Miniprotein binders against q9f7q9. Designs and how they scored, part 1

No score or structure here was measured in a lab: all are predicted.

Target 1, 364 residues: q9f7q9
Amino acid sequence: MSKKIYIGAMTGTSHDAIDISFLSIGTKIHLEYFHSIKFPKSLRLKVKKLIENNESSLSDLGTINKEIGFLFSKSINEAIGFSKIKKSSIECVAISGQTIRHEINKRFPFSMQIGDPNIVAKETGLLVVSDFRNMHIALGGEGAPLVPEFHNQLFYKARNPRIILNIGGISNYSFVKNRNDIWGTDVGPGNAILDAYCSDFLQIPFDKNGAIAAKGKVDHIELGRLLQNNFFKRKCPKSTGKELFNIKILSKKFLKKKAEDILCTLVEFSAKSIINSIHKNGHNNCDIVICGGGAHNKYLVKRISEMASNDIVLSSDLGHDVFAIESMAFAWMGYKRVSNEALIVQTSSKNVKGLLGSITKSKL
Positions, changes and structure headers below are counted from each chain's first letter, unless a header gives other numbers.
ipSAE, averaged over its two directions, is called F for ESMFold2-Fast, E for ESMFold2 and O for OpenDDE. V2 adds 0.75 times the mean of E and O to 0.25 times the DockQ between the complexes of E and O.
[cut] marks letters that were taken out.

## First folded at step 1 (miniprotein)

Design fd1
Fold by ESMFold2-Fast, scan of step 3:
Structure fd1 (fold): chain B 364 residues (1-364), chain A 81 residues (1-81)
Amino acid sequence: as target 1 above (364 residues)
Amino acid sequence: MSDETVEIRVEVSDPEQLREALEKIWELAYELGLEVYVTVEGDTVRIEITAPSEEALKEFLERLKELAEKYGVKVEVKVEE
């Protein structure tokens, strides 16, 4: 007998890479292989223009939707080749798509991910699962977070409630206490503003280990101003994005300060946003497991640890690669969809169940 | 010989021509299955290309020369040996 494999392919909020996880699922979830492919800079610039523009050409949208589809296809086929996993053992690939819009606080809420699943199905020959967020919205959810139920599967421990903190461009966390219930929320900025400042002003992709930030001093006036944002006054569970947390929220006067002080202040902004959210939600005295790219920012992790009242570990300390967890979640959601098993949709009033994801096949 | 990676430099006199030329280069690279890394410095573009085959690289370079002639840009090609 051979084991069945489920693939998840995900683009990050920063658009830096396509992360691909291969899962086998039995009594436990096992990561069989993880592969990361660089997102081509030329295509990232086209995506950035779609995100920044209030109005975009439908022709451009259609074209880049196909280009992202081919990028996913090439990346998935490359990963399969390097994995040495037999293609016949693969049950499906679940793709995140590339988010270009997420608008929830309106009469007709929607979320838009691009990356044509028809291209992916044709080029890989695999069953493709896509578009998890729009059914989540249709069922009364906010289209996010999608990961809390997966975090329950991976990190639940009887009589040991946990915070699973994902520090991506935006920070979010899952509160894992009961296996049969889910709870998760976005909390505010993660690395998005930090990385944007590094790219735009310092010509580097990010502050490695937070080494620059560690040399600076917090601007408490700017920090206080940033923490007064109306998003932080909203009741959890809630969602946000780079439309709110980007470099434009920073004051002109603050941007004249030295880089060390700016980055130090932005680390403090992310750390305080995270810890304040955990405390306001009454999740004090819970162990914190950190994952996502921010787990590699040693200064940020240090600041969170200094503010936290409980033990902090990285997901890697528990045997789970900090970069792999989100793509693993997509693989698992693909598994649920092809198994015709409902996922829990968190809403503002009550949790409901639904089949998330659209299936595309090029063959029987 | 077998060449996997080349660096191309493109100089333009007009920033709008640079944008248009770059878009055509992206389209061509994806059509031929090439990985492209682009660095833009004012009116100069540096392009590093990794091709899945010598034939794909040859097709790309031939069509790139046609695009350079059309847009009136200067192209320099450096091949790693």
Scores: ipSAE 0.000, ipTM 0.107, lowest interface PAE 21.8, mean pLDDT 82
ESMFold2 (binder alone), alone request of step 1: mean pLDDT 68; pTM 0.598

Design fd12
Fold by ESMFold2-Fast, scan of step 3:
Structure fd12 (fold): chain B 364 residues (1-364), chain A 81 residues (1-81)
Amino acid sequence: as target 1 above (364 residues)
Amino acid sequence: MSDETVEIRVEVDDPEQLREALEKIWELAYELGLEVYVTVENGKVRIEITADSEEALKEFLERLKELAEKYGVKVEVKVEE
């Protein structure tokens, strides 16, 4: 018997890597294989420029779209090779693409991911599922976060309500209480500004364990200013992106401070954003499960724990690799799309159901 | 009750002034207790203001225009209901 495999490929969960999960789905979801491939620095810098200042010709945008498509293709093929999984058992690959813009405006809300699915389909020979966010928006959703329904499938336990906190570049959480009650929201910055500061000013990819931040002190004036961003006053569910939470939000005066104080303040900004969101939504008495790259920032986790009245564990303490969960979610969403099963879209009023994801094939 | 939303477009000719303008806009919003949503596109800043106080909104707009003159920033204001 051939075990059906669904692949999810995503950017941003693991310190400038493409994370690839291979799922089998039966009575329960099982992670068959997980692989991380480093995101090339040169291409990462091109993407950063598109996100931070939107300065690119249409020709450059089209070129980078193809480059990202080839990067996903190479990464997927490499992961398949290392997995020892038979290619014939693979039903689809779901790709996150690389988000360049995410803007929920009143007239024409949109989300833009690049990474040409035609290149991915051609180079891998697999059925590709892409562009989950624009149908989510069309149905009245925020386009993000996409993980709440998957978190419910993976983490639901009767009589044990949980917060599943994903600390990526942007932080988001899911409230998991009832099996069919899907709820989640973006909360604000995660690692994006921290990592951008480290890269731009310190020439390191990130602050390992938050060791530099731990030596500093909070700039309460800058923190107060950052926390006054209008995003934090909007009702949940809500979404955001790196186009809002990037290095440009920091004041010139603040950037003249010592690195320890800057990073300490940015950790506090992420931690307070998270805890304030949980409190505002009334989810104070639920256990918090932390996943995503931020789970490895020991100082950030310590600050969240000190602010929280909740019991806190890492998803790894529950048997789920903190880096794998978001790529697993994409694999699961690919499975839903090829099975013609609707996903739940959370709106400002009522949850609706829809088919999320566009299918691309290069062959019969 | 429906809140009034005012959209402001700010064009910055000098890239060095962009961060300075954003810093002062956020400080001003904080001082006045206003809800301000800022997006940046191709060196241009779009500001969406949601106000529960008409007096605070008027003061914000007047001081924003003053800042625009001082830093050579072009400001465009749209009112949306």
Scores: ipSAE 0.000, ipTM 0.090, lowest interface PAE 24.5, mean pLDDT 82
ESMFold2 (binder alone), alone request of step 1: mean pLDDT 68; pTM 0.599

Design fd13
Amino acid sequence: MSDETVEIRVEGLDPEQLREALEKIWELAYELGLEVYVTVEGDTVRIEITGVSEEALKEFLERLKELAEKYGVKVEVKVEE
ESMFold2 (binder alone), alone request of step 1: mean pLDDT 66; pTM 0.566

Design fd1g
Fold by ESMFold2-Fast, scan of step 3:
Formats: C-alpha cells, sequence, structure tokens
Structure fd1g (fold): chain B 364 residues (1-364), chain A 81 residues (1-81)
C-alpha cells in the first residue's frame, strides 16, 4: 500500500508491441511487473509510411497522434488490470511516444514523438511524463540515447567495465566504467531494416532466431555501400533513427536477390556497425551485455560474437529480461522527473544536468 | 503596418530536394519574422507566407528566387490581393 510504483510504456523493443514496466524504487530498483501488448498492424503501417516517406498532411498527423495516444492509454490500463497493482499506488506513467522523425545535424535540431499525453492522462487518470528528447536537445544533447544513466544504475560493477548494447530498431550502447561517468551513443541499424524487409516482402513480423539470414550469403558490394553512409563518419556520442535506417536505404538491385541473402547482408550490416563503433571508441577490452529485441536474433548475436574479442552475455543471464530494460528506463526517468531530480545530458563538450520530461495531468 | 500574404506553388520531381528546399524556405521565413503554412494537394505543394510588412515580403521573395536558382527548383509565386 505504501510502495510507490512508476510505470514506463515504450514501443520498439519487442516486435510489434508496447512494452510496459512497473518499477518500485527504494534502495534498489525492482521490476514489479512487465507486460507486452500488441501494436495494431493497421496503425503500425500508418506510422511506418509516415517515417519512410517523411511527409504527411497536418490532418493525418493530428489524427495519428490521437490514435497513438489512445493506444498507449488502452495498453497502460490493460497492463494495470493484469498486474493486480492498485492504481492508487501509481505515482506516474512515463511514455516514450512513437518517434516519427529525429534530426540533429542542422541549425534547428529536433525530435518528434507522437502519442498525445493529454489523451493518456485523461484515459488513465494518471500523471503522465512525456517528451524527454526535446529538452535533452535544448540542453545541448543529441536527444538519444536516453538509457545510459539508467544502464549505469542497473549494471555498474566496480573494477568491471561493461558495454550495455541495446539492439532495438536502432542499436545503441552505454559504456559503464565509473559510477559518475555517463556515456552512450547510437551505433546504427539494429532490427529496423531487417523487420521492415520481413514485413514488406515476406509478410512475417521478423526473422525468428535469424534462421532465414543464417542460410544466406553476404552481398559484399551492397554491404560496402551501406557502411559508407555519412552517419558512420560522425564522432560519438551521436544519434540516429528509422528516418535514416529504413528499407529505402537499400538499392533496387539488392532487393531483387534471394531473401536469405538480403537478410544475411542486413545482419552483417548491423553486426559490423556495432563492432566498428566499439573499436573506433576504444572500448575493445570491455564485456558486452546484450539487451533489446535483437538479443533474441541468435544469428545476429552469433555474428557479433564472432567479430568481437569481448566476452558476451545477455542481460537475461544477469537477471534482467532483455525486452524490459528500455521500458524500465522510461519508468525510472518518470520517477526522476516527478521527484524533481535532474538527469545527466551528454553534450559535445561536457555532461550537464537537466530536468527531462513534460508533465500532463487531467485531475488533482 | 498590415500583414501581407502570398502563396508559393512548388512542383518537384525529387522528394529529397523538396524537403531540403522547404527547410531553407522555413529558415529564411524565420529570419525575416514570417509565418509559414504548408498545404499539399496532389503533386503540388503550396506554401502560404504571411509577412509583417511589404519590406519583409519583398526581401523574402528576392532571396527565395536566389535559393530556387541555386537548387534548380521551380517556384511560382501567387500574390493575393
Amino acid sequence: as target 1 above (364 residues)
Amino acid sequence: MSDETVEIRVEVSDPEQLREALYKIWELAYELGLEVYVIVEGDTVYIEITAPSEEALKEFLERLKELAEKYGVKVEVKVEE
């Protein structure tokens, strides 16, 4: 009854799902309940089209923003019902929103998430925390990744430097060496292009265990072209999104190849992007902890392991569900915001402290 | 001074060049204190500009012509009376 609960609701880690974590926070962070809810296919396709085409009418954008808000609301209420956690014990829900655009390397950098927090606040009756990325950018950050400080809280171990590699649609990693030094970067593609190919061409949501990719051969010409993308030439810490790493980055010639060869090449693209980034940053001697949906792609994990000189484990081997960590991070960030505690923002020069997240409330 | 309004019609065969041009137009409008509204109808994009003065509108249109020449984009301007 006296235990305070913080909820994080996130899209993108589980395939076609909204992931919801319920945290209690005392001396330690404890995951009280984790729930995944299906993302409706029709709405997912609308979002995918918006991201890939980078255009929409304002009417369509406004409508989709409301639809996503109702989806989060329904999902949160469903998860609360199944959790058997008393609603009165819940302090807030932090929502990721659905990112549709992320542009940092320009005069007016921005990040755009949809999912109207007013709808979420009204439908759940909870205090909602949203829009973590735009304050991060305003303070001189890249808007992503947001998880490095949470990874430090969860995975820090004295005298054991670690890489916490999150393979979502986009791959990102945190370098965890010292309690006070927060550092992380986006790397490049994770599952986004793989899943888009599976959905668009094979009518399946993803390549289970990477079984199709494992039967194929790498197209070294396409791989070389993909790895020459200007994003990989940028200095870390840096950020990216599905606006860059989507099906349209692939050549028309390459898309005529066998599915096994296409998926094999895309796995190699993700694996090489990850390992090249770790090596470029001088983090070659650190243990790697893998989390996110990509941890379940056994062929991708195998390819990373074959390229790495590092010891590799899954976060589940350390007692943390690979699908739960990102939604747990949002719950923790919600906790920080309602507690009026600053989060650490990485900038190009130095880390700064800031209050991240906008608060929306429908009632006293 | 009364507000001045103009519609700009843009037809583009390359969506990447259109997006880059629209961003440059938005930057210019912001610099000059203009309001910008984008309307998409079929294969044509209409940009409605509202300026705080005739001087701001004139400067915007001159610099827009220079931008169009640089990026090889055709822009047609319709002034509302």
Scores: ipSAE 0.000, ipTM 0.089, lowest interface PAE 23.9, mean pLDDT 83
ESMFold2 (binder alone), alone request of step 1: mean pLDDT 69; pTM 0.597

Design fd3
Amino acid sequence: MSTVVILVEVSDPEQLREALEKIWELAYELGLEVYVTVEGDTVRIVITAPSEEALKEFLERLKELAEKYGVKVIVKEGDLSPEEAEKLAEEMLKELEEE
ESMFold2 (binder alone), alone request of step 1: mean pLDDT 65; pTM 0.553

Design fd4
Amino acid sequence: MSPEEVERLAEELLKEGTVVILVEVSDPEQLREALEKIWELAYELGLEVYVTVEGDTVRIVITAPSEEALKEFLERLKELAEKYGVKVIVKVEE
ESMFold2 (binder alone), alone request of step 1: mean pLDDT 67; pTM 0.589

Design fd6
Fold by ESMFold2-Fast, scan of step 3:
Structure fd6 (fold): chain B 364 residues (1-364), chain A 94 residues (1-94)
Amino acid sequence: as target 1 above (364 residues)
Amino acid sequence: MSTVTVEIRVEVSDPEQLEEALREALEKIWELAYELGLEVEVYVTVEGDTVRIEITIEAPSEEALRKALEEFLERLKELAEKYGVKVEVKVEVE
């Protein structure tokens, strides 16, 4: 009885790493293996420039798209080697790509991920599933978050309503109360601005455990200004990206403050955005399960806990690695696509069903 | 769907009062937007002893926008007079 394996490869949620999950799917979802590979600094800086600049050359975009494709390929092949899982048991690999733009509140909404699936298919020899967000948008969705249906599959428990809070670069949460009642929304910033400040001004990748932020004082003037962003006034479900929540939203006067105060303020910004969203939506009396890279920012988790009226646990307390859940979701979405099973897309009016993801293969 | 942009310039004589003036001006702008039921985007720049606030207002119709703009500007003028702050307003309609 050999298990069929579905792979998900995700970037951007684990300290600038590529996270790779191997799932078997039967009566329940089972994580067979998880592998994390560091994103090379030189390539990360090229991606950062694409995200932060209003203009980039088409040649640079094309070149970086190929470089990210090779990075996914190398990472997937390395993970397969370490997993000891037979390649013949693998049905597909689903890739997130690297998001460089996500612009929904406009006349022609779009989302752009790079990482050429043709390179991945050729180099791995596997069937590749990619580009989940643009069909989601075409069907009337926001293109993000993609995880609410997976969260429902993984975390639903009868008579135990839960909030599944993913703190990535952007924070999002799913409300899991009833089976097949799929609801989730982006909240606002997670780690994106915190990590960008650390990289740009302190030459470190992130604030480990929020230790620097914990020494500082909140700048209530800058915090109040940041919380006035029109995104926070939009009706849920809604989505956002690093094009909005990046270092450029910070005032010049604020950037002259000491690093401890800046990071303390940015932690407060993320924490208040999260709690305000939960309260605005009336989800006050549910357990909160935290996952994503932000779950390891001890000071951020502490601030959320101090503001919350809810009981808070980490997904790891429930047996699910906080770093693995997003890549598991991509593996599961790959499974749905190759099975020709529709995913649920939230719209402004009602949920619809659609086949999400494009299939690429190099051979029969 | 109609938009209008309102540019507000606030002058403060004491540089140490600039942060408080900015905070109060921003709070009053959001309070007025909430009272009038408008969707508002605010962009703030600080230049020495002056604060420039650019407000973009969106309303469901041109008629609703015109009425809301008139009430917004009148209330803004009343608050400027009440708090003794020098305010200049420029309006662009699209």
Scores: ipSAE 0.000, ipTM 0.105, lowest interface PAE 23.6, mean pLDDT 82
ESMFold2 (binder alone), alone request of step 1: mean pLDDT 69; pTM 0.595

Design fd7
Amino acid sequence: MSDETVEIRVEVSDPEQLREALEKIWEILYELPGVEEVYVTVEGDTVRIEITAPSEEALKEFLERLKELAEKYGVKVEVKVEE
ESMFold2 (binder alone), alone request of step 1: mean pLDDT 65; pTM 0.552

Design fd8
Fold by ESMFold2-Fast, scan of step 3:
Structure fd8 (fold): chain B 364 residues (1-364), chain A 101 residues (1-101)
Amino acid sequence: as target 1 above (364 residues)
Amino acid sequence: MGDKSIVVLFETDDKETLERIYDEVFELAWEMGYDVYVEIDGNKLTVVVELDSPEEAEKFAKELEEIAKKLGAKVIVKEDPDLSEEEARKLAEEFLKEHEE
């Protein structure tokens, strides 16, 4: 009798927060509640070290996997408590985990998310759906982006083709023309390098509104060098991760420059990567809807707008919180998994259908 | 004192040879203590490395060329990944002409 609720919980680009969306799904998708919970600084630093370094002990990996599991559990239980939603109406929680590796262009492709679903299932008492990316890879996909099908569900309009641009740590976009024609690609860096620089060199989590970057000047030599990376020469659809787009991609000479100039150059790198990808794929005449944490970097949005020949709006202008869309996508994918409904997996040859996500239960 | 970036491209139509080059490049980089980015795209394997000295870059490139010769792959070494400083500047200037404020 009461509406069924599906929860999605995900980590942000800088690991500053866990974003939690509560969806009801009927004839339309409704966001019933959205809650954002701060990521503890000590744990953020441990995760950052795992992402940026080639060397880590298995004991550290195992320990941090459990710590992230408890963080998801506490965050989900807190969100349920504040939501006014009866726990008995909740069908599942889908968790993103924390991605520490994503390596596709190699002999044995893999993606690794941490956050033990057994801890989450035990501590919340809910059915948990996790590990969406490895089945995607097993079926011939690139493990990312996972959001294109959800973007079609949320943003499709007949005879109005749209680009849904998600600016996370990595930027990706979905081309939404037909409800059943699922297409999306990673385009390159979003906020990951920007936030890493802010954390490592400025002792701040991110450049609020891009205010520091806006005071700087672009290093055109470094920008040209960065834009010639072989990832940008590859055919779309493609995927990438923080294994490639991290602080180590920057030259040591460039890192000696003023913070304003470094951040200005990194904003330009993200913006140019995005617009070049859209134009290369022939999508330059479609409206662009921007979402993700990068939507709040006003200077980045300004630069994208100046480079684009497209009409640009934020997802918030369309009634969808820019921070909520990715966690909503996880809630929706959890719904699909528990309903035994296949998701569309984009491959290099043809789209296939598959059940994405592993189910963990602590109770009969 | 001067950073040196190199891009090494291996090209072969034999997929097993590319996979073996991939394994040997990672082993060599690990042994030498170098951080490398390695990608396979079709019949090509790309190795990107940034080193603190031209001498280290030359030594590493020579070792990679030896791997290519032993395994029967074509190898191409490029400096400062795919662009000279002059070419990078021209690309940046072209962009600014399109998007100036």
Scores: ipSAE 0.000, ipTM 0.117, lowest interface PAE 20.9, mean pLDDT 81
ESMFold2 (binder alone), alone request of step 1: mean pLDDT 68; pTM 0.582

Design fd9
Fold by ESMFold2-Fast, scan of step 3:
Formats: structure tokens, C-alpha cells, sequence
Structure fd9 (fold): chain B 364 residues (1-364), chain A 82 residues (1-82)
């Protein structure tokens, strides 16, 4: 007897890893194995240039698309080896790709993820599901966040409405109230600007536990300026990305301050963005479950807790690894696609249903 | 029917596109007899449209989206009840 296994492989907007989840799906979703693989620095720098530059060589784009495809392939094969899961039990791998652009409120909305699924299918020998966001957009959605329906599957309980707050590079949350309907939105920055500052100015990947930020003082002038960004005036549900929330949003005068004060201010920016969004949407009477990398920034979690009127728990307190949930969501979406089951697409009017994800395979 | 309120946020690629959009929006509001409140803040415009007839609202929104598409503007729409 073998279980059918579905793999999700996800690269984050702010962490230097590819996260890979192996799910079995029955009456309940079970995480069979979770593995993280380092994103090579040289390739990360190439990706950063694509994200930050409006003009890039098409040759560079094509080359980096293939390089990311090989990185996903190597990472997936490595994770399978470490998992001890039989390859024959694997039904598909769903890949996030690496997002380089996300532009929704324009006449030809699009989202661009790189990582050639043809390379992944050839190198792994698995059925690959990719490109969930562009069908979501075609059906009238924002292309992001994709996790709300998975959050419903994982966290729904009758008569217990919950907020599932994912603090990745960008923060997003799901309001989990109804089993058969979804609501979710991006809220603003998570770790993206914090991590970019640490990498660019301090030569460290991130501020462990928010220890540097905790020693500083908030620059209320810069914070006020940052919170006036037009994105925060947009009504939910909405989406955003690192093309908006990156180091360039900071003033040159602010960047001359000491590191402790800069990081303290950026933590406050993320925390206030999150809590203001929850309150403006009228979701302030629900428990908050935190997941994503930001759950390990103890100072950020402390600041959110101090501003919140609700109780806060980590997804790990409920038995779900804070780093695994997004890659689990991709595994589950892969399962839905290969099962020919529609996902719910949140639009500006009525939610619709559609088949999300493109299938690639190199063999029978 | 209760009044429905729609909030539209628009980001324009240039000051010239924004000016043209606002001028043509005024003409559309007059043509369709729709009450439109406009607030400009930097390169973002928030438009509030309030009507009692859902069909009239849908038609007005369709024309606003057509105009934004023609001028290359980024548009986000939210429908609010009460």
C-alpha cells in the first residue's frame, strides 16, 4: 500500500531558499516531508537585477529562466532523495516559479514567474504544474494571494473565524470564515525591505529574531511618509510585490540613520501595515494565526501583538510548520489541477471557479 | 434598493494621461448622469461612484474601465455595501 504524494516547490520573495513540501491528501491534508534548499547567491543576484530593472535583455531573461528551471529540478530531486519517498508514488510537482514582475492594475495585467517547467519535467521525470497566476488573472483575479483557499482547507473550523497571516517578503492574510468561499488580500511589506536592508547595508541575510531592530527607535517622520503610500489606500482584496516594496522606497536621509533605527522603523512599518489592514476590513474580532518567515522575527511578532486587540498564535502552535505552509499550498493546488478540480478565484465582483495551472510532462 | 458605493483607485503613467483621464471622466459623468466624487493624491486618483440602480452602476464602471484601458491607466475597483 502506497499513498499518492503531491509535491510543492516554492521560492520566497525574501528568503534564500527553495521550500519543498510533500503532501498526502485524504480526508485530511498531511505533510509527509518538508525540505529547504539554499538558493545560490550568484543566481539570486541575477534575479534581483531582473526585479529591480524595468529594461532587461531578452537573452538574459531566457538564460535565467533556464537556470531557475535547473535549480528547481536539482532541488526537487534532492528533496525526493532525502525524503525516502518512492518516486513512483509521486503524482505531480507544482512549482511557484520565481516572480520577477506582478502588474495587475493596467490594461494588460500580467504576472511573470520564471523557471522553465519543460526543464523541470525533463530533469525530474514528473508531471509538472506551473503558472497558476496568469489563469487567475485571466479569470478576473489579482493573481495573488493564491493561499486563501488552501488556508480554508487547513484552518477552517465551524463557528471559529480566523485570520491566517502569512508574513513573507510581502504580508498577506486570509479571513477564514466559510468552508466553501474565500477571502484574502495582500496587506503590504513583510520581510522584503528588512531583508534587503540587511543584505545591502549590513552584509547579513536577515535580522535574527529582530534583535538589531529591538535596540533602535522608530523614525516617525519616515514611518508616516511610508504609510502614505497609495497602495495602502486601495481597497481589499488587492495584491502587490517587491517591484513596489523594495529598498528604493526609503528616503536617502533615512538611510543615513543607524542600522538599529532603520530596522526598528521598518518593523513598525510592516506591523502597522498589517494591523491597519485587519482593522480597516473589520476583521479585528478574530484570532490571528501567523505563518511565514516573519513568524520567527520575535520583535515583529511582539509589535504586532502589542497593536492587536486579538489573540495571536503561530501556525506551529496548531501543528503546522510556519515555513511549510506556502509550499504545501502549491502541492495542494497541483493536486487540484491533476484531479481536474476547480479552484475559487476571488475577483472585484463575484468569485468564480477555474482550473489553475499549466501541465507539462516529458513522458507518459 | 439601498445605495451602492464603488471606490476606484487609478494610477496614471504620466501627468498628461491623468489630466486627459479626468477631463474625459467628467464628460462621461455628465453623459450618464452619474454622481462622481474625485480625490487626487499624487499620481493616484480615488473615484467614488454612488448610484441606486445596479445596472446604471455596471454601465458606468464598464465605460470607466474602457477609458482607463485606452489611456493605459492602472485601475482597482471595490464595491461597498453601505
Amino acid sequence: as target 1 above (364 residues)
Amino acid sequence: MSDETVRIEITAPSEEALKEFLERLKELAEKYGVKVEVKVEGDTVEIRVEVSDPEQLREALEKIWELAYELGLEVYVTVEEK
Scores: ipSAE 0.000, ipTM 0.086, lowest interface PAE 25.5, mean pLDDT 82
ESMFold2 (binder alone), alone request of step 1: mean pLDDT 70; pTM 0.617

Design hb3a
Fold by ESMFold2-Fast, scan of step 3:
Structure hb3a (fold): chain B 364 residues (1-364), chain A 81 residues (1-81)
Amino acid sequence: as target 1 above (364 residues)
Amino acid sequence: MDPEEIEELKQKVEQLRERLEEAKRTGDPEELEKVLEEAYRLWEELEKAQKEGSPEEIEKLLEEAFKLIEEAERLLKELEQ
């Protein structure tokens, strides 16, 4: 008997890559194949300008939206080829798009992902599910994080409450205690500022294992200033993005310090943002499962472990690739959308249910 | 650290708070910038004192100095718009 396959394709979990997961979904969720494809440097730089600039031309936006659509298409087709999975067994591909804006605390909240789903549908021939965040926002949610319900589905165990901490560009965590209680929040920066500093000032993509940061000293003045950002004063569940947490948040005086001290301070900023959020929400007495690209920053993981005083494991220690979890979540959300099954949307008051994701098809 | 040095640091925090309130009333961006710079210098003095003195009393002064830095930065940002 052939199994139905759901694909999730997403950016942001690994350093400058598109991560693609192939799931079969029955009584259990199985990761059939995982593939990671490099994001081209030239296109990455165009995306970075969109994220960092307050304004951009509509022509540039439209062009880059199409270029990202072709990048997703090429990446998905390449992954299908390597997977040896027959295309006829694939029910849909869910795409994250590339987030360039996420603005919630305003009269007309929105989240903006680029990557034209029409191009993806045309080039792959698959049913595409996209734009999960704007319906989430329309229903009263924060648009992010989208992973808490999937984390509950994957990681729930009776008598074993735990925190599932995803360290992407932005860090988020899910509190998994009861099967029916879906709770998660963005907590602040993950790797976004660290990676931006490495790229902009050191001409490297990231600080491998946090080796540079580990040699430095924390600038407690800059750290204290950064931790007072208004985002940290907001009630959870809440969301944020790279439009807020980027290198422009750093003081000019701080940027004159040596690279080791800057990176050490930024690791401490991410680690303290995470632990402070967990404590303020009353979730401080739970084991932490770490996933996302930040799981590979050994110094960051060490600092979190030292602050938490709890047992910390990587999702890989539990049999789940740290890079795969977010793309698996998108595959699962695609499955929910094509099955006409509602997802749980956390709001400021109560959870509601909604159909998340827009469907695009190139053929009947 | 002796109690007399701690009292001097406490007085410096109080003086900066008074200057911040006055600068806020006058809307003087030059004075706000000076208060911000002095608050950062005081923060550095307090961090050094914490390393050598009573942690709990100095920790309260660090929190107060940090609040002054935050408010001065916010007011400057609002005026430069």
Scores: ipSAE 0.000, ipTM 0.097, lowest interface PAE 24.5, mean pLDDT 84
ESMFold2 (binder alone), alone request of step 1: mean pLDDT 79; pTM 0.734

Design hb3b
Fold by ESMFold2-Fast, scan of step 3:
Structure hb3b (fold): chain B 364 residues (1-364), chain A 81 residues (1-81)
Amino acid sequence: as target 1 above (364 residues)
Amino acid sequence: MDPEEIEELKQKVEQLRERLEEAKRTGDPEELEDVKFEAEWLKLELYEAQKEGSPEEIEKLEKEARKLEQEAERLLKELEQ
């Protein structure tokens, strides 16, 4: 009998890419193949405008939704080709979509991901699982982060409580202490503002190793202002997005400073947001495992380490590629959905169980 | 939203109003740009506070922040002309 394969396709916020993981699931979770495909620049700019602007035409939204669907389809088919995995062994593909809005603290909370799953199902011929966040919200959850249960499956170790810190565009962490105790929260900014500054002002995609930031000095006035945002006063579990944490939060006066000082300040903003959240939640005595694109920002990792006082390792030190974890999580959630197995949803009161994800297939 | 958080937001509005009046007096375009930006940021903070099921006081503060932003923008346009 051939191994059943589950695909996860996730937008990589730190590197303007779609990250695609192929999992087999048996006695343990195994990553069979990992592949990244770059976003076309023109489409990235259209998405950025949707995220940063309060108004857009419905026609533009509908068009970009289809364009992102075709991008996922192309990326998935390309990854299958490179993987040499037989298409007949693939049970499903789970897609994250591209988040353009995430609004929870209101009468009718919602999260909006684009990337039409009908296009993906038609173009790949695969069963597609999508829209994990809106059912999570309907069940009383925050819609994000979705990774805590997967982190528990992958990183639980008896008598060794861990923080699994994912530094994407937005930072989130999971507290992994007991096998059945699922807990995680968004923290605040990760790389989103750092990468946007690099792209918009320096014509580079990101600050490699945080080398530019490491040469600078923190602007404590701007840092203090940024840390006063009411999001940081909310209790966990909580969620956020690039709608709140984007380049527009930076003052024009601050943007006239040296690039080194700006990036240094933004690294400090991310690092302090992370450590303050861990401390406020009482999780300060745990080892930290870092994953996501921020794991390769050596200066950011150094600043987190200096504030945390505890051991920090990368998920790669534990055998798991730092860039693959999120797309692996989507593959695993796709597996859960097609197996009709409930996921745990964190709410403001107690965890509940639910079937997350909508199934789309073109035929059969 | 607790009363202490509301008082912090009121203080931020007062501080911005004072800075706007000083910037208006001196005609400093960098300070006017900064005041406009701080008012925009404060409106975002107040909007998030409203989503949290805040009292009518937050809506009043949001309107005051909008007025500060509009006045800073008006003064900046006058300097450009």
Scores: ipSAE 0.000, ipTM 0.150, lowest interface PAE 22.7, mean pLDDT 85
ESMFold2 (binder alone), alone request of step 1: mean pLDDT 79; pTM 0.729

